# VH-VL binders against Protein RESPONSE TO ABA AND SALT 1 (RAS1), part 21

Target 1, 230 residues: Protein RESPONSE TO ABA AND SALT 1 (RAS1), of Arabidopsis thaliana (Mouse-ear cress) (o04515)
Amino acid sequence: MPNTSSSQSFTIFVDGWLIRHRYFVEQLMCASSLDETNRISLEEQQSLVAQFLSHCLQYYQEKFASVSLAGDNVFTFFCPPWFNSYAKLILWVGDFKPSLVFKLTEVSVADLTRHQKDRISSLKSETRRKEREVMRDFALVQQSVADPPVMLAARRVGAVGMVDGEETDLEEAMEVLKAGMAAAMNNADQLRCSTVGKVVEILTPPQAIKVLRTIGQLHLRLRDRDQERA
Short names: E, the ipSAE of ESMFold2; O, the ipSAE of OpenDDE; V2, 0.75 times the mean of E and O plus 0.25 times the DockQ between their complexes.

## First folded at step 5 (VH-VL; framework fv_ebronucimab)

Design b4 (from a4 with light chain Y97H F99S; at its last look DockQ between E and O 0.78; V2 from the best seeds 0.00; counts 0 for: pae E 2.1 > 2)
Fold by OpenDDE, look of step 5:
Structure b4 (fold): chain C 230 residues (1-230), chain A 123 residues (1-123), chain B 111 residues (1-111)
Amino acid sequence: as target 1 above (230 residues)
Amino acid sequence: EVQLVESGGGLVQPGRSLRLSCAASGFTFDDYAMNWVRQAPGKGLEWVSGISWNSGYIYYADSVQGRFTISRDNGKNSLYLQMNSLRAEDTALYFCAKGDTYYLFESGAFDIWGQGTMVTVSS
Amino acid sequence: QSELTQPRSVSGSPGQSVTISCTGTSSDVGYYNYVHWYQQHPGKAPKLLISDVSKRPSGVPDRFSGSKSGNTASLTISGLQAEDEADYYCSSYTSSHTSYVFGTGTDVTVL
């Protein structure tokens, strides 16, 4: 099974992406400082928000491309080797749960207006509904592993080995599974991006910067392998 | 009834400025992102600009970036497009278009349209 | 900004089904489910027909349906009627400079 290209193309991308990500996180930290005298202009804040969102979006687009176009192993993204143990505990369909953004917003922004709270509440409900839909679809894909073509192949491998044609059947079944997983992951990723974007648009640029800072920092923490050794 | 009514179009010379207005009625204006879309005579649709519900986020098409300014007054249920440095290629019917959500980001469905206001840029 | 590619024209007889394709890239139609379809009659404003690939707004007949595969979205008009003669435009959100892109438009003629 030539699936040995363990997301090599994506891994290369991520190395560069992380460099940029660290830079953005630093910028967001600076922009969120309480010192009004050192605060960047509103226009600059808006620009920073837009750039960071684009940066985050690029990550998921490249992820999608790596699986769909480059043929990277989609299974790798459901248990990413680049995530630390903590990250693995909070993984939902290959990354953080979209609704986590609401908790991050709550801890990052103390001065939400009533109107903002109402909108966030509505968005939260919608997002949770969509999460359930994604999970249902994903569950269906997972259950397909128990479908007869895969199970028959597994039984035969254990008993007499694979006969002519069975390997092909198994390969085909695996391709269907991979395609299904890729689709589910893409839907989840889109929901992640959409949720973050929508939250940002509910917020003022200064508020958004605080939330995005927290999100950015979280991504760094999820990938920090050195923390497990300490 | 939900309605958008554009105004401010007309004949203008190249390099001049024009301001378009859109009056909204029949819905909660500050619940939706608003957009300008234009259509040159006999041509297709082109998105021009979008503004979030609270004006916190604004986007422009490359073709108008730096020349046009979108704004809104939620108290007046009004959307505006300040067009500077007008060019012949800006000649079009300009539509005010309501977004179907609060959001500009990852959206783009326009569920309500005005009838448009014609802008003609000619020497 | 690059337009989404649509056929220039599509024709059909009353009662037939016609399909309009909308082809984009991996940065718009191929990645997002934010593909929308509009109907425009001569001298009229566009009307939203389909949102988010396949969602039909209230008041839109069930003979209109949307789908997507890869970089191509499709609008199908089943049971073509004389009133369906119009221009049809697809649109999509694009990450390339946060914007919306429209298709080139398709003229649908009822024979």
Scores: ipSAE 0.628, ipTM 0.841, lowest interface PAE 0.9, mean pLDDT 90
Fold by ESMFold2, look of step 5:
Structure b4 (fold): chain C 230 residues (1-230), chain A 123 residues (1-123), chain B 111 residues (1-111)
Amino acid sequence: as target 1 above (230 residues)
Amino acid sequence: EVQLVESGGGLVQPGRSLRLSCAASGFTFDDYAMNWVRQAPGKGLEWVSGISWNSGYIYYADSVQGRFTISRDNGKNSLYLQMNSLRAEDTALYFCAKGDTYYLFESGAFDIWGQGTMVTVSS
Amino acid sequence: QSELTQPRSVSGSPGQSVTISCTGTSSDVGYYNYVHWYQQHPGKAPKLLISDVSKRPSGVPDRFSGSKSGNTASLTISGLQAEDEADYYCSSYTSSHTSYVFGTGTDVTVL
């Protein structure tokens, strides 16, 4: 079949990405189960962490490219077919909310120091502020499209005998809105990646492996097929 | 006063080793990632290596991977660079640089720099 | 590729505005907002001028400003002063590599 949209190309990418994702989750589960006598070296732990983060980043970089080309299909990324139905009910700007990572850290790591706890608390506050900023910045784009000159041009586009200048103004306003939607998605994804990376840097490599295992396992479960099992 | 003071530079022959030190003062050292940046004579800046606040994450430029070892001692407010198997292209002024946040990468800018210590590798 | 591309030299008269470009890729400058700018006078250590594309640290004059569009970040010096004669470097986190990269450097000359 011919390529019909950037969202269809991204869906195909996700299929291949999930195969690699399962492999990495297996590596994280294996590394987190080793006892002290056969624990992989610090260098190997750092490498596994870096490889998993790079794997996750590839997903968001490909998404960034696809969203940038989406045009009218940008909405598909806000309600994406590669998530199951229940996951779609809890999405924030088309994917998990960045601050979820703090709950995943709590359930995965039992041995945080006071210093680590203080830094996680500060990062949590920063992340929540940035979440609000993403939503505020998109609202400002909406405000710019609602300005009276643009609304007057939009009213005139529906009239018989309309002039080409008015069509161009409406098209320009729609391009601004589409760009704003794409920017909101990109900013949200950057915050997701940044928050996970910052949590990892606060943690030791053994702690980070446990958190990344939990994140990886959750990511797989959000993509489990919705089926009626009666 | 916030400052970074590098030491340990000098003239060495190729294949030899040298250990650089950076003494930090005036800030809470273990709140920040630390970095080494070098500048060959008449050339631009080159990032060499970075280390996270707890030494848990360490990265090297490709040109030094396997030859250089970064470390820190938070009890002594000190950063180190062990340079083994030195080559002529390692000749440079080596700067110690403090990140402006807790993080090694992603939003880390270098807000405090030392004066540098010169390393010359020649036969 | 281990460098961000900057013009070799830029010049201006006192009071003029000059702009220095820093061009990367969609996986670094185009993806992240972690572009920083440093000023280096001869014989001195670099000094941070701009962090995170456009944030000025305390003590940096407001004539220095930063912006980004696509894969290119820009440092603008409005109202060029004699003391602005120096080398300028951009830097970025590389999203495809766990490393930090500097630009090629720009020599600013005040005529």
Scores: ipSAE 0.568, ipTM 0.791, lowest interface PAE 2.1, mean pLDDT 84
ESMFold2 (binder alone), look of step 5: mean pLDDT 91; pTM 0.943

Design b5 (at its last look DockQ between E and O 0.82; V2 from the best seeds 0.68)
Fold by OpenDDE, look of step 5:
Structure b5 (fold): chain C 230 residues (1-230), chain A 122 residues (1-122), chain B 111 residues (1-111)
Amino acid sequence: as target 1 above (230 residues)
Amino acid sequence: EVQLVESGGGLVQPGRSLRLSCAASGFTFDDYAMNWVRQAPGKGLEWVSGISWNSGYIYYADSVQGRFTISRDNGKNSLYLQMNSLRAEDTALYFCAKGDTYYLFESAFDIWGQGTMVTVSS
Amino acid sequence: QSELTQPRSVSGSPGQSVTISCTGTSSDVGYYNYVHWYQQHPGKAPKLLISDVSKRPSGVPDRFSGSKSGNTASLTISGLQAEDEADYYCSSYTSSSTPYVFGTGTDVTVL
């Protein structure tokens, strides 16, 4: 098994991604702080929103690629070493819960129209339904750990050691588990991206910028290790 | 009945402009993203442009970027496509297509018009 | 890539099962579950057949099913009927400059 560190490929990517992310968050902060007279053009706002969404999407695409193509250990993403203790408490299938975006929207945007509120409410209900589906699928994958091949291997490792062929069976079982977890994580990641995208499309560009700022800042806070020392 | 009806197609010379319209009925128009899809004679489908429910977000295919402008009037339940600098390769049946989600890129197109034919020829 | 790759034609006898493949890349079909299928009869507008890889809209017969593995999505038509003779197109969201892409189309013939 190539001893490639469980997240080596992705970790390398994330370092560069975080640099860009900080830049985007600063841009979003600037754009959201401007008064009506000094506001950037609508086109510029739309561009900024699009760029940031693309940036976020890239993160999850690379995450998927690192596991599915580069062979990174998918288990690492369910307990990411790059997240602080607080982040680990709020983790849902490897990252933030998709429905968290609605709370972030609520705190970021004070001037939602009635129509926007209704749309957000509908979207929230749908998102929660999809979250339950993802969780069901994920639970099924987790239950597979109790399947006979894995359990037999576990029993033997503790007692007599693995005999010839059992190691192979365990490896195969682990591969199936990993594949299942990867699929569940991908589904969750897509739901995250989808939810953010849908919320953004409900909002005006100025409103969207405020929400995306909050999301961007949250991502930085979740990775800030210095907060654990406080 | 849910319906989309395209209009505005015709014969035009290269370099000229044409404006297509799509009239929507039978559903809440301002709840959905709308799209234009075209099909050249005897060819496959090509996505052309999409617009969000409130026109806040607009996207174009590379092939039409800078030449076409998508717009909508929710008060009139209408979608538009302004086509400038038309080329022979723009010859196609143009369909208006309704998205099934709020998010443009996730949308399957569940309702289609019958299309309006645009022919660009010298 | 400007288009997803589909076989040009697929044929089958009535009652048989046929499968149409739709091959993309890791930036579209391989990553996203936003793969859709459309049926188009001659001289008619496209009709949504399958959404989101495997979801069947109301009114679509259960003989139509969708799946995906890797960079390839598949549409299966079981119990092929004469009325199924049509062109079939897949589509997907992409991370490219053109965010939405269709497949090259497949002509399904019932023998």
Scores: ipSAE 0.532, ipTM 0.815, lowest interface PAE 1.4, mean pLDDT 90
Fold by ESMFold2, look of step 5:
Structure b5 (fold): chain C 230 residues (1-230), chain A 122 residues (1-122), chain B 111 residues (1-111)
Amino acid sequence: as target 1 above (230 residues)
Amino acid sequence: EVQLVESGGGLVQPGRSLRLSCAASGFTFDDYAMNWVRQAPGKGLEWVSGISWNSGYIYYADSVQGRFTISRDNGKNSLYLQMNSLRAEDTALYFCAKGDTYYLFESAFDIWGQGTMVTVSS
Amino acid sequence: QSELTQPRSVSGSPGQSVTISCTGTSSDVGYYNYVHWYQQHPGKAPKLLISDVSKRPSGVPDRFSGSKSGNTASLTISGLQAEDEADYYCSSYTSSSTPYVFGTGTDVTVL
């Protein structure tokens, strides 16, 4: 029996996830539109923030599982079919860049205290440093296939015939590359989740709801294929 | 020196209440999430509750949800745990703990108090 | 239910290496790199030994090292010494309603 690829199975998961995502964006829009006097309770705001973050985490945990099983399909996650054409032009390691959240916070929240601004600035610097670490680690994975032992195996594949052992050497090198790509994507996704979580924790629940609304609306715009045709 | 000093423990009967305090010094208390961790006699560590720097986000272990209330007063550099409806299984040494990051998640607990003992017995 | 499993005890002779395992799930140890290790001597507060799987805080001897593979984190004590006789706990962030969980604890005995 033929098996669905891990990237194709994840695409099916994303369709269901997007239905729930639209529901959460509606909830965030409703919660953020009320005057301070009519705002939902602090407990309800905390619950909505937690639920939305859990919903987002489910996406990345399922992606992690799917990437771990991807084999040759790991490359699909770097240019994913579940993003529209505009989104694909701005992807960083298969998804949005973690530091994008700082611009989204700036446009969503008008009442940051000086203390919050200082915390956000520090986090932004930390996040950009970690973004560079992800790129450095990925570059090291790419360089491992240019290492002399790997280059010797690759050169032999292009010659007339393969000798015993060379097929195994190349297969092992490709498995190292696939594992390195999966690790780079997982590290990038961990940074995405960590950065949003840290921004949320710096913010009050009403401020966080406004930021998460903006994030959620952006995700719909970047993942909805119909938007390109309207 | 960074220090955490717990107080308010004691012997109480089941169903009664007790309020623990933790006095912090040597760091900018109001930047950090804070946590309570407990250890029953002869048993392992159990995370009890955590609170974000501005009290905006609060979490409880299932075993204490609805009975315990964590709070903080950043003006007094103090963390509190109000423990209501105490049960025998709440008997433990209660530690105040600070993370090595500002946040509720990602943190390792790098500074601990010596703990305050709570005994719940008939 | 969401708890990290450790062996109840391990032992070794002075100078040997011992390894303590900490097994969770794909939702905690297998997913997050926020796995930490604590040492606790009798009657004392816990002390942070290893953070973020493998980072050693200042003042912790370099004979303590950490790693993880899959859903299992490991603490290795190389060159075991008498003062290493203590209880050891791992911890992890988790996605459950209990966002921070400790392991069951391991009693290390120096023979």
Scores: ipSAE 0.744, ipTM 0.880, lowest interface PAE 1.1, mean pLDDT 85
ESMFold2 (binder alone), look of step 5: mean pLDDT 91; pTM 0.937

Design b6 (from a4 with heavy chain N35H I58T, light chain F99S; at its last look DockQ between E and O 0.64; V2 from the best seeds 0.00; counts 0 for: grease 19 > 18.9)
Fold by OpenDDE, look of step 5:
Structure b6 (fold): chain C 230 residues (1-230), chain A 123 residues (1-123), chain B 111 residues (1-111)
Amino acid sequence: as target 1 above (230 residues)
Amino acid sequence: EVQLVESGGGLVQPGRSLRLSCAASGFTFDDYAMHWVRQAPGKGLEWVSGISWNSGYTYYADSVQGRFTISRDNGKNSLYLQMNSLRAEDTALYFCAKGDTYYLFESGAFDIWGQGTMVTVSS
Amino acid sequence: QSELTQPRSVSGSPGQSVTISCTGTSSDVGYYNYVHWYQQHPGKAPKLLISDVSKRPSGVPDRFSGSKSGNTASLTISGLQAEDEADYYCSSYTSSYTSYVFGTGTDVTVL
């Protein structure tokens, strides 16, 4: 079995990514706390939004690359050891549920226009539909674990051991499972990114900064291991 | 009928400025992101700039960043491209293009194109 | 921004099938399903043929189809017709600050 590293490559990346993430969250906090008179320029706001979105996108791209290219164990991302207990409760296909962004938007922005609300509502419906699609695909992949090659291997391991060729069959079955899981995760991640991006575009830059601040803070809270000690 | 009509192209010297306009008709203008795409003579297509439905967000290709400014007037169903510090490399047919959604994210399908307006930068 | 790589030219006889490849990176074609195809006749504006890898807009014949595998998207023209002689461009959404990239273009000739 190729020793798929337990997401070692990704873990290294995440350490650096988190440093940058904290910086961005701080910037978003500062930008969102400014009154109208002291507000940073529209250009600066747009830049900050773009940079943060790019930063978030980088996380998921590296995640995908680590699994698809570096051979990291995809299963680790479905139960990430770096998430705290609370995070594990809200995990959907390896991370936060895309539709959570709408709740975060609701609590972050008080001055949505009617037009914005309508668009957000439409987007929410679309996002939920896509979530169901992702879940269906994911469920199909999970059901494949019960397929004959895997089940036969499991039965034999317990009884007489694996015979010649069965190990290969099991390995192949596991590869198919891994590939399916990776694909589902990627689809979910893309939906996350897309949803955030689209919400941002519905909003004004000042509104977007508030939402992104909340999202950024949430990510930090989900990864804070020290909260388990409290 | 859905239509985009570009204008404002012409001959200009390097370092000068030019403003392109695009008039949109036949669709709800503020429901879509809008873009500029250019094509140098005998060359391929190059994305230049995009603007969100409400002008909240603008994006530029690296080649024009800091020199070009995309804007829109939804009340006039018009898209604009202010081009400053023009270079010979900016010589191209400039197309106004309609996005298929109001999003710049997850978009990039341009479903309606204008006929283009020619910009020639020459000494 | 690096262009997506397309073959310079593809040719086929009427009724044959031709395929145009569009190769990008893991940051564009390989990551997103936002690959689009355009047809451009000489002296005309581009026309959208395929969106989102495989979606065909209304009015586009079913002989045009799109697919993607890895970092490469493909446009297939089945039952090649004389009217299909044109330049074809792929495009993709990119992660670099919400940008779009076009392919180098492919000249399709009907023999």
Scores: ipSAE 0.738, ipTM 0.871, lowest interface PAE 0.7, mean pLDDT 90
Fold by ESMFold2, look of step 5:
Structure b6 (fold): chain C 230 residues (1-230), chain A 123 residues (1-123), chain B 111 residues (1-111)
Amino acid sequence: as target 1 above (230 residues)
Amino acid sequence: EVQLVESGGGLVQPGRSLRLSCAASGFTFDDYAMHWVRQAPGKGLEWVSGISWNSGYTYYADSVQGRFTISRDNGKNSLYLQMNSLRAEDTALYFCAKGDTYYLFESGAFDIWGQGTMVTVSS
Amino acid sequence: QSELTQPRSVSGSPGQSVTISCTGTSSDVGYYNYVHWYQQHPGKAPKLLISDVSKRPSGVPDRFSGSKSGNTASLTISGLQAEDEADYYCSSYTSSYTSYVFGTGTDVTVL
């Protein structure tokens, strides 16, 4: 009735999610800034880490539901209105690249052990391989609109006035494209969530809190409206 | 040969404590998350607790939270479960289980299991 | 309190295909959750059968396969054999990042 699309409904969800996100970022900032005499317990640190990961996962769970229902709206998820103009310049399959987390870890944690560095290096290699797989699958989906049957159907629609079945062929090809794009985005988001969780697991809770603080602050910056940026 | 061997089970009265041990061999112990899983007689599997490679993350089923403590000693290739304030409902065969990867959260499949050690809590 | 719902039992004749369902919520058997399957013969420890929804560990016959759709994971045993008579459990780590859950278990009988 109100003509709200699935992507517009997700924009409303994001507004509420960002309020909760700010709360968590403030908790992470407080936890990372306390002196040793005032530092929260390891148990409290583990809990904060788990809560923030769950909060971040809720965003992608809601996005998954929205993308699965999007239909014609799947393309707006590749250039989403809930990101500011700066963020849109660096998008990879509709969101930040999974391997960005490794750069954020490098700037947030100064005391990685050699064992942790080795594990992060292995995870980085695995993540880059999976990123290439997502891009390959994405490219194959994009190539489907260049298939001769689709191009022939499109030319026939433009050239002839009496068209039965040919418009349906083009519509079916577009539905395959939309479904493939949604699948590529969902696989990319799975990799994003998995990579953050695995990085956190390699780190100690104090180290993880610093990384999650940096990730959380970046999320806020990428979603700040342009007119509010100084 | 990859092997997990549990010990420390037995008969105890309600309210008392037991400490289970699990000796690991045949793999690099500190490369994997470790878990305790229990099975009450005639019942299904119940996850009890998990611990990350560096002990930085420890988690517990709600039924045991606050009473049980998981720990590991990577120098001794050993996993432990300290069980305090035992109840009749804790009666079960307790298995030590190895995670199949480094990770506790994402890929927490259990690829190697011990034979289990029986804990009976009865008055 | 949380556990994944499985049928209490399934049965099949040798050579037939059986499928075991494992149903949860979006917090334990959702798109982002990995589901695992274990086989347990009487008096024995469980054995990992399928990891990460569909990955078959070394030494597990290719007649075992897994899939996931919606909030339901499925284990399929194609070409049922007598030694497949056992209990089967699914499991997952929940989206809370603090809890692991098993399914209720399914007794597979080979007729």
Scores: ipSAE 0.720, ipTM 0.867, lowest interface PAE 1.4, mean pLDDT 85
ESMFold2 (binder alone), look of step 5: mean pLDDT 91; pTM 0.938

